# Miniprotein binders against Catabolic L-serine/threonine dehydratase (CHA1), part 7

Target 1, 359 residues: Catabolic L-serine/threonine dehydratase (CHA1), of Saccharomyces cerevisiae (p25379)
Amino acid sequence: SIVYNKTPLLRQFFPGKASAQFFLKYECLQPSGSFKSRGIGNLIMKSAIRIQKDGKRSPQVFASSGGNAGFAAATACQRLSLPCTVVVPTATKKRMVDKIRNTGAQVIVSGAYWKEADTFLKTNVMNKIDSQVIEPIYVHPFDNPDIWEGHSSMIDEIVQDLKSQHISVNKVKGIVCSVGGGGLYNGIIQGLERYGLADRIPIVGVETNGCHVFNTSLKIGQPVQFKKITSIATSLGTAVISNQTFEYARKYNTRSVVIEDKDVIETCLKYTHQFNMVIEPACGAALHLGYNTKILENALGSKLAADDIVIIIACGGSSNTIKDLEEALDSMRKKDTPVIEVADNFIFPEKNIVNLKSA

## First folded at step 19 (miniprotein)

Design H7
Fold by ESMFold2, fold request of step 22:
Structure H7 (fold): chain B 359 residues (1-359), chain A 89 residues (1-89)
Amino acid sequence: as target 1 above (359 residues)
Amino acid sequence: SDPEVQKRIDEFRKRVEEVWKKAQELFDKGNTEEALEILFDLYLEIMKFWEETGDLRFLRIAFEVLERILKLEEEAREKVLEEWEKREE
């Protein structure tokens, strides 16, 4: 694609005792450093083509993410020569603001957290464009079918690479991916559906404690919204999952694993030490299962044989440095992590509140 | 409108068809990346004229090229699926 790369699928040997064969899908090699290039690039291309049918207006792209989604939008727009404006929350690190600006995108810092930045984008930026000349393209971080379709292209690549490596798909016993809002997960499911594999290859969705909306939604039996996000995995730190994510997980019996922040940071640093690659906690959460096969086997409900294959989506991301991870770990060793009861930390999204009364 | 701009529009329309034919030949030989690159180079050239002139006719032609790029990208993925389906059947 002109907006994303085909990425390698490569054997990863984890130190220690490992009985299965692990393959990583290296989404860290995408133009924006993460899988977000696929879905957000696809959304922007398809939206631009739809605007062509009007013939009267030019597109401008708008995103409200100070992380990988905003950077992916800016990167795609730089590639396509399209105007891009990204509104980021005040907590967004200067390094990330600079990276987005270096693409040529306009960056506006506003809002204490994502929802406030998103509201500012819609109310104070998009509402003020000249709608007779400009057609806006709004980039949601995860909840859009064009985004899922774009992410699904990694499954075409995986199928192609397994064939070229002479690997039977029947040996693939699982795919591990981290879950934030569910866009990556939705794309993987849609790709597997195209190949008739969604019922044959289980997915293990990984989250960190404190933003484990997927896990909680599955346990409760309907999508929930977290009141407070306490995990350091900011790329997974959304208060909701898409409804489609919940529906897919129930349909395909997707497995859910929750890892503690401390363990994920330690895995990130260990991976960097052993393999010379810096990763985000979101990516480290998935890689943690490669280091800890008992957790993976428990989630899958079976032992892994030596010739079984598990694919881990190395989702990438560029939200942190090694120094950020080391400081976070040091801070956690000096302080106890607050314990928040799950029952006290969520509500049901407004669309579902009325339905509770009718049950 | 400006006759010189109209002449440039007509020239781009001809080039789109010529580049499209070449891109399809490359694609049929399995050279998908090269096919996409020649189309994308043309897309960017046309977008430059859109940016310089503000004439929507350049933007329309550029997005027609983008649509053809997307078509080839989708066809490449469909070939992978078709080969898979034949194996499974």
Scores: ipSAE 0.843, ipTM 0.943, lowest interface PAE 0.7, mean pLDDT 89
Fold by OpenDDE base, last read:
Structure H7 (fold): chain B 359 residues (1-359), chain A 89 residues (1-89)
Amino acid sequence: as target 1 above (359 residues)
Amino acid sequence: SDPEVQKRIDEFRKRVEEVWKKAQELFDKGNTEEALEILFDLYLEIMKFWEETGDLRFLRIAFEVLERILKLEEEAREKVLEEWEKREE
């Protein structure tokens, strides 16, 4: 593709007794350093094509994430020679602001967190454009069908790579991915559906404690929204999952695992030191199951054989350094952060049928 | 309309069809990446003229090239699916 790379599917050897064969899909090799290049690149490209039909306005891309989504939008726009504006929260690390800016994107710093930045984008940036001259392309970080379609290309590549390596798909006993808003997960499901594999290959969705909206939604039996995000995994720090994510999870009996922030950060550091690749907490959450096969087997409800294959989506990310991970771990050791009881920390989102047509 | 700009637009319209034909030939031979590359190079060339002139006609032509890129990517995916189905039978 012109907006994303084919990534390798490679066997990884985690320390300890080999209970299964782990294969990693290395989405860190995407232009933006994460899987978001697939979905967000696809969204921007498809949106540009749709604009062509009307042909009266100049496109401008708008995003509200200071994380992997904003950087993916900016990177895709750089690749496509499109103007891009990204609103980033004030808490966004200078390194990420600079990365986004260095793509040629306009960066505006506003809002304490993603929702406030997104509100500012809509009310103070997009609403102020000359709609006669500019056609806006809004980039949601995860909740768009074109994003899911873009992410589904990962499964096309996995199927091809298994085939080329003469590996039977019947050996694949699970796919592990992190769940934030559910965009990656939805793409994986859609890709598996394309090949008739969605009922055959279970997904294990991994979240961090304090932003485990997916896990909580499954336990309650309906989508929930967290009032407060307490996890350090800011890239997973969505207060909501997509409706499609919940529907797919029920349909395909997707498994859910919640890992403590501390354990995820320890895994990130361990993997970084062992394999010389810096891992973000979102990616570390998925990789944690490679180090802790018992957690994976418990989630799957079965033991793995040595010749069984588990695919872990190494979703990538570019927001963290080794130093950031070390500082995060040190902060967790010092602060008895009161675990907010989940029971008091969620609401039921109103079914806002966001007709995505009118923006 | 600047006659020189119009001439360039007409040239690009012609080149789109020529490059598209070549891309299809490459694609049919299994050279998908090369097919996408020549289309994308043309896209970028057209986009430079859009950036320089602000003329939306360049942008429209560029986005037609993107549509053709997307079509080839979709066809490539379909081939993967067809090959998969033949092995699971």
Scores: ipSAE 0.832, ipTM 0.937, lowest interface PAE 0.6, mean pLDDT 91

## First folded at step 21 (miniprotein)

Design L2 (from H4 with L70F)
Fold by ESMFold2, last read:
Structure L2 (fold): chain B 359 residues (1-359), chain A 87 residues (1-87)
Amino acid sequence: as target 1 above (359 residues)
Amino acid sequence: SDPEVQKRIDEFRKRVEEVWKKAQELFDKGNTEEALEILFDLYLEIMKFWEETGDLRFLRIAFEVLERIFKLEEEAREKVLEEWEKR
């Protein structure tokens, strides 16, 4: 694609005792440094093509994420030569503001958290465009079918790469991915469905404690919304999952694993030391299962043979540095953080609101 | 309705068909990346004229090229599924 890359699927050897064969899907090699390029690029391309039929207005792209989604929108717009405006919360790090701005996108800092930034975007920016001349393209961070469609392209690539490497798909015993709002997961499921593999290859969805909305929703038996987000994995830090994510997880009996922040940060730093690649905690959560195969086997409900294959989606991310990770780890070692009981930290969101966001 | 702008519009429409034919030939030979690159180069050239003139006819032509790019990308993915289903 012109807005995202085909990424390699490569064998990853983890130090320690012999285990299953792990293959990584390197989404860190996307133009925006994460899988977000696939879905957000697809949404923007399809939206621009639809606007063509009108012929009366020009597109402008609008996003409200100070993280990987906003950066992916800005990156896609840089490639397509489209105007892009990103509203980011006040806590967004200067490094990320500068990265988004360096694509040529306009960056507006407003709102204490994502919802306030999103409201400002809609009310103070998008509402004020000249709708006789401009057609807005709104980029949701995860909850849009065109985003999921774009993410599903990684499964086409995986199928092609398994064939070219002479690997039978029957040897693939699991796919590991992190879960935030569920966009990546939805894309993986849709790709697997296209090949008749969704009920044959189990998915292990990984979260961090403090933003484990997916895990809690599955345990409760209906979608939940967290009251507070306390994990350092900001790329997973959404209070809700998409309704489609919950439906897919129930349909395909998706496995759920929750990892502690400290363990994830240590894994991120270990991976950087061993392989010279900087990874966000969201990516580190998935990679943690490669380092700790007993956790993976427990989630799958079976032992892995030495020639079984597990694919880990190395989702990438561009919001942190090694220094950020080291400082976060040091802060955790100095403080005991209070444990918030999950039973006290969620409510049940309205399904109509979730469906509206999937537009 | 500047005659010089209309001449450029007509020239771009002709170039779109010429580049499209070349892109299809490259695609049919398996050179998908090169096919997409020549279409994308044309897309960006037309977008520059849109940005300079503000004439929506350039934007429409550019997005017609973008649609053809998207269709080739879809066809490339469908080829993978077709090969899978044969097995």
Scores: ipSAE 0.847, ipTM 0.948, lowest interface PAE 0.8, mean pLDDT 89
Fold by ESMFold2, last read:
Parts: structure tokens; sequence; C-alpha cells
Structure L2 (fold): chain B 359 residues (1-359), chain A 87 residues (1-87)
């Protein structure tokens, strides 16, 4: 694609005794450094094409994320030569503001947190465009069918690569992916459905403790909203998942794993040391299962044979440096002295406030 | 009714069809990346005239190229599924 790369599917040897063969899908090689390029690029392309068919207006793209979604929107717009405005919260690190700005996108810093930035985008930026001349394209971070469609393209690539490597799909015993708002997961499911594989290949959805909305929703049996996000994995840090994500997880063999922030950050740094690639905590959460196959086997409910294949989606991310990860680890090691007790901290649909059941 | 702008539009229209024919030939031979690249180069060239002139006719031509890019990308993915279904 013009707005995203075909990424490699390559065997990854993790140190130690491995009971299965791990293959990584390297979404870290996307133009924006994450899988977000696929879905957000697809949304922007399809929207631009629709605008050409139906009107005399020019498109402008608008996003309210200071993380991977905003950067993916800006990157796609740089490639397509489209105007892009990203409103980011005041806490957004200068490095990320600069990265987004360097694509040529307009960056506005406003709002204490995501919802305030999003409100400012809609009421102070998008609401003030001349709608007779400009057609806005709003980029949600995950909850849009065109985004899921774009993400699903990685399954076409995986099927093609397994064939070219002479690997029977029957050897694939699982796909591991991190879950934030569920966009990546939805895309994987839709891709698997296209090939009749969604009920044959289980997905293991990985989260970090403190933003484990997917896990909690599955345990309770309905979608939940967290009142407080306490995980350092900011790319997974959404208070909700899409309704479609919950419905897919109930329908298919979707397993859920929750990992502690400290373990994820240690895995990120370990992976960087061993393989010279910097990754975000969201990606590290998925890779952690490659280092710790017993967790994976428990989630799958079976022991893996030596010739079984597990695919890990290396989702990528570009919001942190090695120094950021080292500082986060140091902070968490100091934090180990104070134990954090958390109650249920979520809101049921049709209810305002409930406490999250967590340690 | 600027005749010079209209001539550029006519020239781009002609080039779109020529590049499209070449892209389809490359695609049919299995060289999808090269097919997309020549279309994308043309897309960006037309977008530059849109940006310089503000004339929506260039934007429309560019987005027609973008739609052809999208079509080839979809066809490439559909080919993978078709091969899967034949197995």
Amino acid sequence: as target 1 above (359 residues)
Amino acid sequence: SDPEVQKRIDEFRKRVEEVWKKAQELFDKGNTEEALEILFDLYLEIMKFWEETGDLRFLRIAFEVLERIFKLEEEAREKVLEEWEKR
C-alpha cells in the first residue's frame, strides 16, 4: 500500500528453552512505526476517494491523539500531501509533538487529557472550518470500521508469507496481540474471518494491569469502562474497548492475559538489548509471551509442541526512547516498596460509577 | 476559463491514462510495487499543482489516481484470497 508497508513475518528465536516456534509480524516497520498506519491510512484514503465522488470540497484530516494514532494520521497525510491537524494534550512529550510537527501536520497543544483535547478539536478546530469548502476527516484512534479493515490486511500478508515459507496454517496454534481499544484485535479477527480461520486459530489478547479493560469485560460478561487508568502502557491506556471487540471475543476462542507494568518494561529493555529494536510497552506485553511460554500455554489451555507455531504481532510504537524505558523501570523499582491496592474502578454501561476489581 | 490551466488539465488527463495502462501491465506481470509507485509519483505531481493553484480540477484528477491505486491494492489482496480458496 501507499500508506502502509507489507511487513515481514520472520522466525524469532527467544533465548532459553522454547517449546514452540515463534514468528513475529513486524508492525514496528510501518511508516509511523506501528500497525496504526494500516487502519488510519485506509480510513484516510477511502475518505478522500469518497469526497472526490460526492462533492466540490477538499479534505482536511483531524486527529486528537498525541500518540501512535495521531502520528499515524500525520504520517499518512504527509505521504498523501493532505492537510492534517492534530490536537494533543498538554502532557504530550515534546519529542512526540516534534515528531508529529515534522511530518508537516499542524499541532495544537490543548486539554489536560485526551477527552479535553478531543473536545477542543471538535468544537474549536473542526467546528470552525468552512464546511462549504472543506470536508473534515475525523480519525478515531481505534473505533471505526475502515480502521479495522485496514488492520485486517496484515492477515492477507501472513497467509501469503506462510504459503511462501511452506508452512501449513494447521501448525499455527495462536496469534498474540496486545489490546488497547481493540482496533488491532478487530482487524485480526476480520482478516481471519476472510480466510475461514477465525474459529480455528485462537487469539491471545494481552494487556497490562491497570488498563486491562478487555480482561475485565470478559470476566464480567459485558463491556466496562475504567474510571482510572494506572498502567504505564499509555498506548493501551483507553478506558473502554469497542463493542465489536467484546462481541468478537465472546464469539471466538479469544484468550486474555494481563501482565504487570514492571515485567513489560523489563521485556522491552531486554528485547532492545538482545535484538537492537526499541519497542513500546504495548508491544513488549505481546513479546513477553515469547519469553515466557508457560504463560502462553496456560492461556491457550494446552502445551505447545516443538513444531507448533505462534505468531506475535509486534505492534510497534514510536512514543518512547530507551531513556524513557529505563526511567520508567527505575520508577517502578522504587514503587515496588509501596504496594498499590486497587478496587474495582470501572463504569458499567447504563451505570455511572463502579469500582474496578483489581489488586 | 484559463486556457493555460485547461491545457495542463488535459495533459494530466492524458498522462493518467498512459500511466494507468503501464501500471496495469506491471500489475498483470506480478510487479505490484512498481505499478503502485508509478501511479503514486503521478498522484503527487498532480497534488503539487492542486496545492499551487487551488484549482479543484487538479484535486479531482489526483483523487481519481488515488482511487486507481486503491483498486490495485484491493485486487492484490483479493488475489491472495483467491489463491487460498483454490487450495
Scores: ipSAE 0.845, ipTM 0.945, lowest interface PAE 0.8, mean pLDDT 87
Fold by ESMFold2, fold request of step 22:
Structure L2 (fold): chain B 359 residues (1-359), chain A 87 residues (1-87)
Amino acid sequence: as target 1 above (359 residues)
Amino acid sequence: SDPEVQKRIDEFRKRVEEVWKKAQELFDKGNTEEALEILFDLYLEIMKFWEETGDLRFLRIAFEVLERIFKLEEEAREKVLEEWEKR
């Protein structure tokens, strides 16, 4: 695609035990450094095409994420020569603000967290455009069918690559992906459905403790909203999952794994030292199952044979440096961190919660 | 409408059809990346005129090219599914 790359599917050898064969899908090679290029690029392209049909207004793109979603929107807009405005929360790292600005996008810093940044975008930026001349394209970080459609393209690529590598799809015993708001997961399910594989290849959804909304929603039996996000995995740090994510997980009995931040950061640093690739905690969470296949087997409910294949979506990410990871690990080892009990940390979504189904 | 702008519009419409024909030929031969590249180069050229003039007719033509790009990308994915289903 013009807005995203076909990425490699390559065998990854993890040190130690001779368990299943792991293949990584390298989404770090996307134009924005993450899988977000696929879905957000698709949303922007399709929206621009729809707008051209009336012929009276020009598009401007608006995003409210200071992370991979905002950077993907800005990157797609740079490539398509479209105006882009990104409102980012106040805690957004300067390096990320600079990366977004360097695409040519306008960056506004406002709001203590995503919802406040999103509200500012809608009420103080989008509502002030000249609607007679401009048609806004709003980019949600994950909850939009065009985003999921774009993410699903990785399954077309995986099917094609398995064929070209002479690998039978019946050898694939699982796909591992991290879950934030659920956009990546939704895309994988939709891709698998297209090929009749969603009932055959189970997905293991991975989260970190402190932002494990998917796991908690499945355990409770309905979608929940976390009050506080206490995990360092900021790319997974959304208070809600999409309703579609919950419905797919129920339909396909998707497996859920929750890993501690410390373990994920250690995995990120280990992977960097062994393979010279910098990854963020969201990606490290998924890769952790390659280093710890017992966790994976427990989640799948079966032991993996040596010739079984598991695909790990290496989701990428641009949010951190090695130094960020090292500092976070050091901070965790030196400080007693209060534990917030899950029962005290969630509510059920209400009317005024931002997770709208309209697409 | 300005006759000079209309002349450039007509020139771009002719080029869109010429480039589309070439892109379709490349695509049919399996050269998807090259097909998309020539369409995207044209898209960006037309977008530059839109940015310079503010005339929505250039934007409309550019997005027609973008729609053709999207169509080819979708067709490429459909070919993968068709080959899968023949198994």
Scores: ipSAE 0.842, ipTM 0.946, lowest interface PAE 0.8, mean pLDDT 90
Fold by OpenDDE base, fold request of step 22:
Structure L2 (fold): chain B 359 residues (1-359), chain A 87 residues (1-87)
Amino acid sequence: as target 1 above (359 residues)
Amino acid sequence: SDPEVQKRIDEFRKRVEEVWKKAQELFDKGNTEEALEILFDLYLEIMKFWEETGDLRFLRIAFEVLERIFKLEEEAREKVLEEWEKR
């Protein structure tokens, strides 16, 4: 593709007794360093094509994430020679701000967290454009069908790579991915549906404690919104999952695992030291199941045989250094992490029908 | 309209059809990546003229090339699906 790379599907040998064959999909090799290049690149590309058909205006891309989504938007715009503006929260690390800016994107720093940055983007940036001259392309970090379609290309590649390696799909007993807003998960499901595999290959969605909106939504039997994100895994730090994520999870009986922030960071560091690849907490959450096969088997409800295959989506990410991970772990060891009782930390989202007002 | 700009637009329209024909020939031979690359190089060249002139006619031509790229990418995915179903 023009906006994303084909990534390798490679066997990974985790330390200990091999209970299964693990394969990793290395989305860190994307142009933005994460799977976000697939979905966000697809959204921007499809939006540009729509502008060609109906538009008499100059395109401008707008995003509100200081994480992997904002960097994916900026990287896709750099690749496509499109103007890009990214509003980033004030908490965004200087390294990420500079990384986004170095793509040629305009970076505006505003808001304490994503929702405030997104509000500022909509009310103070996008609403001030000359709508007669500029056609805005809004990039949501995960909740867009074109994003899910773009992420689904990962399954096309997995199927092709399994075939080329003479691996029977019947040996694939699960796919492990991290769940934030659910965009990656939705893309995986849609990809599996195209191949008639969505009912045959269970997904294990992994979250961190304090960001486990998906897990909580499944337990309650309806989508919830967290009032506050308490996890250090800011890349998973969505207060809401997409409605599509909840629907797919119920339809296909998707499994959910919640891992403690400390265990995720320890896994990130362990993997980083073993394989010389810096792993973000979101990716570390998925990889944690490769190191802890019992957790995976419990989630799947069955033991794995030595010839069974589990695919782990190494979703990538570009926000963290090894030093950031070490500092995070040290901070967790020093702070008696108050067990924030999750009981009062969620609300039921109003059905915000995002009326895309067709202007 | 500047006659020189119009001439350049007409030249790009011709090149789009020529490069598209070549891209299809490459794609049919199984060289999908090269087919996408030659289209994308043309896209970037047209986009440079858009950036320099602000003339939306260049942008429209560039986005037509981008649509052709997208179509080939979708056809490549369909081939993977067809090959999967035949096994």
Scores: ipSAE 0.842, ipTM 0.945, lowest interface PAE 0.6, mean pLDDT 91

